# Ledger of designs, part 4: VHH binders against g5egk6r2213to2383

Target 1, 171 residues: g5egk6r2213to2383
Amino acid sequence: QRWFYKHFPMVWTGRLALKSTEAMINLHLINGSETFLNDVLGRQVTEENPRRDSVKILQRLRLDNGQVEHIYRILTNPEYACCLALSSVNNIENLKENDTNLKSHFIDYLINKKIAGISSLGEVETKFKSARVHVFAPGEIVNRYLSELATSLHDYLQNTDTRYLLIVFTN

## First folded at step 14 (VHH)

Design p6
Fold by ESMFold2, look of step 15:
Structure p6 (fold): chain B 171 residues (1-171), chain A 123 residues (1-123)
Amino acid sequence: as target 1 above (171 residues)
Amino acid sequence: EVKLVESGGGLVQPGGSLRLSCAASGFYFSDYAMGWYRQTPGKQRDLVAAIYSGGSTKYGDSVKGRFTISRDNTKNTVYLQMNSLKPEDTAVYYCAAVEITDSSGYEHLEDYWGQGTQVTVSS
């Protein structure tokens, strides 16, 4: 609880969407470039400087083929941004429904299909840089990533049974 | 959103040639397979040609040797070069981003279709 939020403060909140289902999430940067992430998602400082409000999964990456290892090397580029996504608690009245959606329609769905979710964020002139987004449920590539780049977080997540997604922003 | 916009259709004489283009946006184009399909009234869409992320191709039997699919990953565009056109090639041609197994491992979650472009082959 206290340890996690002290070391990995929230850097973005918004909607994650897949088909007709949405879940509100908080992102916590765990490795990579905060500057890159801010350029992609925007920084909500004023009404004049908005942030993106959603990430929509429209494609998938099959995780049961041999090319996952080659893609892993791209995902670990330190110029990009790797985030932990947790259910947002900003909406007290809908907390349980949001948590259920995140688990059932995102985490369990991705695990059962053996896929990562893929989104493409287009450039918006002067506001947002483009990025490819990979959305992973816990599993082989996530364990490898955490073991190599965020060992203390990996131990924490195992010990606390925390429900999460790993969301990686690349270009 | 995934957007596919076809162009290049029209009226052409038998034996003539036509080149269709499809501009794609909303995804990292080079990682995904793309296809051309065609449909005559009252029938389902038939595969004309597919091109995979690595550049390999597949053709329907009736167009093999006459049609060529290609892609330009720098312009996010798929082409269909149609030679030796016959009256039976008359149809609406659709660009498609469909669920095709690709060696890249990247696939669309659903089938996405363009609006279609009419090709008419007649005297």
Scores: ipSAE 0.475, ipTM 0.769, lowest interface PAE 1.2, mean pLDDT 85
Fold by ESMFold2 at other seeds, look of step 14:
Structure p6 (fold): chain B 171 residues (1-171), chain A 123 residues (1-123)
Amino acid sequence: as target 1 above (171 residues)
Amino acid sequence: EVKLVESGGGLVQPGGSLRLSCAASGFYFSDYAMGWYRQTPGKQRDLVAAIYSGGSTKYGDSVKGRFTISRDNTKNTVYLQMNSLKPEDTAVYYCAAVEITDSSGYEHLEDYWGQGTQVTVSS
């Protein structure tokens, strides 16, 4: 119904963690392989066949040391899964804290440090495939990617002043 | 989660040798620097050796020429070969994934430590 959700339905919800802070996020697939994404995150939400519930940032990638071409390749590879991450709205009582955490402890933190967040998701036999995860805040490289390859989404995010992260799952 | 498991510690006579191993998991090992640190009672942990993602190494002054750090990226393992051991090398040795600037641009966000392995050099 709404333009964004019509074109980019939510494909996963879960926790993003960095140090002692967590934020609930929704993922929306922008580009790449939905099959790969589902293999990594899980296809069903059951005890026998669960879906992953969190992504924890434990490493970083410095963005101020000539990583532009490396990052662009990550963002544009059709075998990977590039997702937009937005604040989850599953509980309005906690919404303000969640939005504040996402902005200050993830988005602003990554921007101010000039880094991407890095997570490693281990394989679990029959449940989850492994992946490396890159978490990017808005910035010059991400803006170029969106303006060139997802122009309508880029315009939407600018016009609505929407806070987001770009999260890419790679093998 | 980052997991570091040391092995190879023990009791050895002065002049002897030991080889420490550290199996690492929870990150893409080849992109990150790794280190060995040691601690004696009442002291802070001191750098023994570090190895960067590109393979270059750094050593503490007291172990240079006697210890060799190495890595096997296919096994996600870092090693410390300790030769010509002296009583002053007696310490708990820790495998470390620590905040070290690395030319790859990939770095640990915080300091992660193994449980430590005791090395005792005594006649």
Scores: ipSAE 0.515, ipTM 0.787, lowest interface PAE 1.1, mean pLDDT 86
Fold by ESMFold2, look of step 16:
Structure p6 (fold): chain B 171 residues (1-171), chain A 123 residues (1-123)
Amino acid sequence: as target 1 above (171 residues)
Amino acid sequence: EVKLVESGGGLVQPGGSLRLSCAASGFYFSDYAMGWYRQTPGKQRDLVAAIYSGGSTKYGDSVKGRFTISRDNTKNTVYLQMNSLKPEDTAVYYCAAVEITDSSGYEHLEDYWGQGTQVTVSS
């Protein structure tokens, strides 16, 4: 839809991985620093300006442990970057498998386990800054984030029944 | 990718000491529990010691009072000081980033192991 892409253009595409499953995603910056995000991920792939091609979930954060207020304050810091992740498809043949992987192996998995996915992106001098990555499925912390910082987007996602993750980059 | 690099194993006489080190990378080290496990041929890996993100520790019964686990969050390193070594301590020792419940709420999603280092206690 034109409203969504007008307000939240794509800033990165790549692979999100969990165990043996991958999904291609597009990131759309919702809040925070585009400069920080570009320093962490790169923007365009060239011989001299590389881009990270994947984010691997290797750890988890339990969401039922009473730390919600602490992590929320970190996640809303405007010096960091918060993105909406949507399925990325190049053709019809890949669409169904990618959507199925995103829903079942990422979204439903995270919801059922009551966890966020965690990745750690290492610094590479002159190329990439380091970052900690939190990957959230729709739920309480995401609803709070969107209702406080992106109300129109929250309504849009609810009304369109869009599959998404919220991915937050911090250092 | 999670990477664990161990050092400090070797041959030692009964009553001797060794210090094992494990350099960790690929995760935000200070938020996660770490452990040392050991395995003898034909047996399963057993917990030797664990250290939680807040610094509290847990030990296997056979090593309490003789072994000390510690961590240096500025160097992303976990240590195992082994004193008063006995022949029954002979094993391959593994640094581990495994699923351990931690009060921080940050936990490893899968089991990650170092290559293992042999400790042999023999006269």
Scores: ipSAE 0.519, ipTM 0.783, lowest interface PAE 1.1, mean pLDDT 86
Fold by ESMFold2 at other seeds, look of step 15:
Structure p6 (fold): chain B 171 residues (1-171), chain A 123 residues (1-123)
Amino acid sequence: as target 1 above (171 residues)
Amino acid sequence: EVKLVESGGGLVQPGGSLRLSCAASGFYFSDYAMGWYRQTPGKQRDLVAAIYSGGSTKYGDSVKGRFTISRDNTKNTVYLQMNSLKPEDTAVYYCAAVEITDSSGYEHLEDYWGQGTQVTVSS
């Protein structure tokens, strides 16, 4: 809990959307470029410094093909930003509902369909860099990646029933 | 937001030609298959042509040899060259970003359609 936030502080809060469903999430950078991530999502230092407030899944990547090497390249590229997405809400009642939405409408959906969610974030002048977004549910390749990258983080996630997505921002 | 904007429709005589264009935005265009569909009043939308991310193509039987689908990934644009037009080609033509299996593994989650462009083949 305190160990997790000490090593992986929250870097962004916003909405993740799929069809008609939304979930509020916090992103915690676990690997890759914080500079790239901030360029894509924005650094809100003033009201005039905007920040993206949402990521909408509009496409998918099939995982039931020979995509393992492609996915691994996405996960390990040092120019990219790899984040854990955790449920984000202000109170306990909203937390339960938001966590249920995250599980049923994102995590279970992606697992059952054997897909990753895909979003396309367009460039906005000098405010935001463009990025492609890959949204992965827990599974074989994600578990392998986490166990190789950070065994302690992987163990932490297994020891808790914390629901998560792995969200990768690529150029 | 996925956005598709068709252009190039109009009135043409039998035997004539038209070229339709579709400007696409809101996704990384080069990774996805794209299609052209058409609809006559009172009928369902029928596949006219599809083009895959790698450039291979598929055509409806009634347009094979007369229509050519192509793409320009640098302009995020899909084209439909329609030659030897017949009265039965009269329809509203829709650019489509639809769920088509592609070797890239990337697919649209839902069917996304343009507003359509009218093609009328009449003397």
Scores: ipSAE 0.519, ipTM 0.787, lowest interface PAE 1.1, mean pLDDT 86

## First folded at step 16 (VHH)

Design r2
Fold by ESMFold2 at other seeds, look of step 18:
Structure r2 (fold): chain B 171 residues (1-171), chain A 123 residues (1-123)
Amino acid sequence: as target 1 above (171 residues)
Amino acid sequence: EVKLVESGGGLVQPGGSLRLSCAASGFYFSDYAMSWYRQTPGKQRDLVAAIYSGGSTKYGDSVKGRFTISRDNTKNTVYLQMNSLKPEDTAVYYCAAVEITDSSGYEHLEDYWGQGTQVTVSS
């Protein structure tokens, strides 16, 4: 999958958590500020600039037609970061299990409940900036976002039947 | 992680007043509803008061008119002013972030609880 990784290299890897379930994910920046994302998540492992190891969903946002329009405008702010989250594992056996967890416990859960997952990343002085995190399963807001901002990626994901989440980091 | 830390409990005489505070962190406080519950030994937790992101409030029947819930979004803090206290108000009071419908569309995914603060109204 040379095309995808050439255009959207991985910028972070870590755990996405919901209730008692975790999935390992890679984040690929598709739009917005890499500087902002790095300030929020870190990208190197040092005492001065450690990396966050997880994002935990603790709140939700109900999705509806009018609210989707408002949220869309907020989430497309170019000073923030919009990422594609894909399954992340070291080998094919763990990939299938992790992919299944990502589908059943995150994607299907969010679709069935008609919600976005919400996380709040607190500031850690000199290490991490704070951020709001919106986690979307594929659906209307994601389709609109990708069709308007990353059409080739949208086609790629549909043609490959790739399991993913759209994860947006905002101020 | 969601953290809720209560303070302000203690011993008070009947007819007296107390003000409870709850410092909240781990979410963008201003977008979410907050609540106070109370529990006596052997009983389930009962709603005392709730305050929504827009500032509207709801009270349990036994405390209506005597207790006032409020919030300070700049301090990420919710308060419970308790007046005209009665012996039956003796309980552990819990700050809570519970699943309730809010007009903001932002809601807690599960019920999150503080550790509780004891309120004792002496005879």
Scores: ipSAE 0.578, ipTM 0.798, lowest interface PAE 0.8, mean pLDDT 86
Fold by ESMFold2 at other seeds, fold request of step 18:
Structure r2 (fold): chain B 171 residues (1-171), chain A 123 residues (1-123)
Amino acid sequence: as target 1 above (171 residues)
Amino acid sequence: EVKLVESGGGLVQPGGSLRLSCAASGFYFSDYAMSWYRQTPGKQRDLVAAIYSGGSTKYGDSVKGRFTISRDNTKNTVYLQMNSLKPEDTAVYYCAAVEITDSSGYEHLEDYWGQGTQVTVSS
């Protein structure tokens, strides 16, 4: 646990939404540009420096037809940002519900449908840069990503049986 | 937020022509299929035309040869050129971002609809 947070500090917290369900998540940057990520999500150092508070999944990418291979290079581009998403607890009242929602309504849903979740974050002039967001549950493409670009993290996640999503920001 | 805004509807005489436009926002337009549907009161919405991300098209049988769907990816806009209009074409026309298989692999997660534009073909 202490090893993970030493190497991958939290860079954003907020809501992930799919249909009528939300889950609070923490993002930990594992590869790519923190500057790009901050331009997209904003920085929360004061009340006057806002961050986006949510990411909504409104589209999908099918993973069962080989088309994801065409985008793998963009997903691994170090100019962009790849994050690990973990369940967040900012308040203890909803801890079990949040964890259940993340597992059932995001991770299991994406696995069962064989899809990645897709969001489009619009530019907000002077505040936020636009981005395309890919949300992956654990699986073949994520294992490839981690084995190639974050081997120690890959071992850690396997050894701890950690529940997560891989969230990639590009444009 | 997926947003679809139709324009170009109106009253047209039989045999006339009309061009519908749909401005889309809230997604990376060029990777997704887009569609036009139409609905008359008391009936289900029927597919009029679809255009896939690669530019291929599909048409309902009743409009083949008369209607043409097209897209401009630089303007995030889908068009429906309607020629040789018949009274049977009278309906509310909806721009749609619906779940359909696309060769890009990128697809809409749910059915998203515009508010519709009325097309009336009458003398």
Scores: ipSAE 0.436, ipTM 0.740, lowest interface PAE 1.6, mean pLDDT 87
Fold by ESMFold2, fold request of step 18:
Structure r2 (fold): chain B 171 residues (1-171), chain A 123 residues (1-123)
Amino acid sequence: as target 1 above (171 residues)
Amino acid sequence: EVKLVESGGGLVQPGGSLRLSCAASGFYFSDYAMSWYRQTPGKQRDLVAAIYSGGSTKYGDSVKGRFTISRDNTKNTVYLQMNSLKPEDTAVYYCAAVEITDSSGYEHLEDYWGQGTQVTVSS
């Protein structure tokens, strides 16, 4: 939809990885600091000065009732960068596989395990600022966040039955 | 990436002491549990000691009272003080970031291992 890209332009494309599975994703900033996000991920891809090409999930955060307040603070902090992650169309032959990987190996996996994915992006001096990354699948806390703070986006995602993750970059 | 680098192994007499160190990087160290394991050839790795993010510790039965695990969150380093060493303690010792439940809610997704350091206890 033209409305979605008007309000939430793509700010990064790359690989999201968990164990031996990858999915290509586009990130769309929905809240927080674009400057911070660009400092973490890089602005342009060149062979001499590349943008980060991937985010790998290496740790987890258990999502139980003791974490609700912590998670909501992560999602709403204006100094962070909260992004919607959607499947990236980069090759028609890979479209079905990419969408299947995103659903089954990321979204369903995180929901079933009741966890958020955690990554640590190390600083690379002169190129990238460091960040801690939280990867959230749809669920009650994320749904509350979207319905209260981004109602038009929430309606769009429901009406189009769009598969997504929320990815938050902190530090 | 998770990186774990052990040091401090070597040859020591029975009754002697060694201190192993493990420098960790690639994660927010203070929120996660850390462990030491050991392995003799042909055997499974056995837990030697674990230290949780809150400072609680756990020890294998054969090392209780002789070994002490500790951490320095300012240096992203975990230690194993090994006292009253016995020939049975001879093994390769591994620093590990393993999947265990931690009160912080932050946990390693997989088991991550260092390269190992040899400890040999003999006369």
Scores: ipSAE 0.548, ipTM 0.795, lowest interface PAE 1.0, mean pLDDT 86
Fold by ESMFold2 at other seeds, fold request of step 18:
Structure r2 (fold): chain B 171 residues (1-171), chain A 123 residues (1-123)
Amino acid sequence: as target 1 above (171 residues)
Amino acid sequence: EVKLVESGGGLVQPGGSLRLSCAASGFYFSDYAMSWYRQTPGKQRDLVAAIYSGGSTKYGDSVKGRFTISRDNTKNTVYLQMNSLKPEDTAVYYCAAVEITDSSGYEHLEDYWGQGTQVTVSS
């Protein structure tokens, strides 16, 4: 899709993990600092410029505890990096399992528990900066954010019934 | 990954004191509750004390008034000061990052445990 890639280029591919389940995802930057995101995730252009291969959810943030303003501040901060996470399309041999894992073990899980997933990425000297990671499933505040600040993307996702997560990298 | 490392256990006489420490890593320490549990042979782990992100505390009935939990967010460390120790306090003490409702809204997804440190109270 030429429109989607023109406006939201892919910046990273890797594994998202929760408990014993993994899903391959592509990240597309929709708001914030690409420089910060690259410092955290890296890009594998040479052996000296490695890339993180995974993000593991180990904590949670309750969303039923009046977190709307906090979440919106995270999503809109220009010094952070807010990404759309989609199922990896370049792994066709495992596509059905990957889509099922993303839906049931990440999206539906987070929605049913009313939580965001939380990860902590440690610094690796000369390779990766540290970051805190928030993983949001679709929901009221995420839909509001997309409809107000990324209207064309919101319409695209609704019209195509696309499974997604929002993943935000913060300092 | 979440990592918890206890220290400070040992042998002490009844009426004595001991301070346990737990160094934590792999999460933003100041946002999360932390706990101490203890276990005697043949029994399940019992809550000794918990400290919330805001600094409030909770104690098991048998240690209230004798034990004090505290935290140092600059060192990512939680402490258990144990005074007026009794033979009944003999146990393995575990630092724990367990699922506890916290006013911060940030919580551990699963129960994470240290390796434990032995405390023995005898003459």
Scores: ipSAE 0.489, ipTM 0.779, lowest interface PAE 1.4, mean pLDDT 86
Fold by ESMFold2, look of step 17:
Structure r2 (fold): chain B 171 residues (1-171), chain A 123 residues (1-123)
Amino acid sequence: as target 1 above (171 residues)
Amino acid sequence: EVKLVESGGGLVQPGGSLRLSCAASGFYFSDYAMSWYRQTPGKQRDLVAAIYSGGSTKYGDSVKGRFTISRDNTKNTVYLQMNSLKPEDTAVYYCAAVEITDSSGYEHLEDYWGQGTQVTVSS
């Protein structure tokens, strides 16, 4: 519990959207460039330090067509930002609804369709750099990545039965 | 938000030519297939042409040899060059980003449609 937050502090909170539903999430940087991630998302809401408030999934990447090496390259590139996304617990009365939405409308949906979710974040000059966003549910490729390159995190997630997505910001 | 904006429709005589354009935004255009459909009142939308991320194309039988779909990935624009137009080509033409299998593996999650542009072929 305390181990996780010590090693993977929260770097962003916001809304993840797919079709007509949304879930509040916290992002925790696992691997890659914090500088790049900050340039894309921001961390504080000011004119000097703006922050994006949402990521919307509008496209997909098929995982059943032999994308293993492509995805692994995305997950391991040090110039990108690979994040663990967890349900936000900011509001107890909405916690169960948010957790249910994250599971059923994002995690289970992506697993059942055998896809990654894709978002495109447009550049906003002086505020945000553009990025492509890949949203991965737990599965063969993600489990391989975690078991090989982040074994302690992998064990933690399994032992705590934690629901999560991996979200990678590229370009 | 996926946004598709058609232009270039209008009135043309039989045998004439017309070039439709569709400006696309809200996704990494070059990775995804794009299509043109057309619809006459009371009927379903029919595929006119599709262009895949790799450049391969597909045409409806009634337009083969007369219509050409193309794309400019630097301008996020797909085109439909329509030659030898016939009265039967009269329809509303829609730019579409549809859920079709693409060799890139990157595909639209849903079917996204433009507002349509009217093409009328008559004397």
Scores: ipSAE 0.572, ipTM 0.803, lowest interface PAE 0.9, mean pLDDT 86
Fold by ESMFold2, fold request of step 18:
Structure r2 (fold): chain B 171 residues (1-171), chain A 123 residues (1-123)
Amino acid sequence: as target 1 above (171 residues)
Amino acid sequence: EVKLVESGGGLVQPGGSLRLSCAASGFYFSDYAMSWYRQTPGKQRDLVAAIYSGGSTKYGDSVKGRFTISRDNTKNTVYLQMNSLKPEDTAVYYCAAVEITDSSGYEHLEDYWGQGTQVTVSS
């Protein structure tokens, strides 16, 4: 059993979209409120207990505008849900395409533009609470957060050269 | 999905007034700049007015002093009050969520447009 999946089991699977590109991702809660996350996304327990199937990036937050303390407060708020997003494995053929899309169209794009991706999830009465979503690629602020607050996870990601996004759900 | 819905267009005589409304959804409205553009057939869309998240405003030269942009963050709505209307103001008016630098650091990723509302100023 792998160390990562033992400590951070998958809590959601779905599509992440940016412009005309999609990638399938798995979310693993690493900090914050599991209750809040479940209220926003739903749980995959039955067909009558629906869950959201996608998150679409439609706005951005500039990271080169001195937003360090604002971003750090988002990452560390215990009432929010901070998740690691990894490529979702269906089969080997889909894995290659999905990994390529995740790397080039999400991770590299966000790094090159020096932005976080922003989504807004609307409330659906009796099903889902609303949430604002911040999507961060690896970088200075994320690396500081992981190295200070989740050292073993940070070391694991570095040692395995794992591609990831950090996705935070806020109210 | 970003959705912008304009209303309040119509026919008005020169010197008259109209108020346009734009209901916005699909983003955290209060952090983002919003704007109005207008377009006559065969021409490019021209900026009419913009309002930033902090409340500051910007106007095109031809409408400054006659038009007022405002926002109601509790209703996720942007308004354009148009006074002293001229035949030259005849156009389709678009509510827009466009890529504009805002002091909040939050910005639209692409240009998002409403369906447009016709304003006709006929003498």
Scores: ipSAE 0.501, ipTM 0.782, lowest interface PAE 1.3, mean pLDDT 86

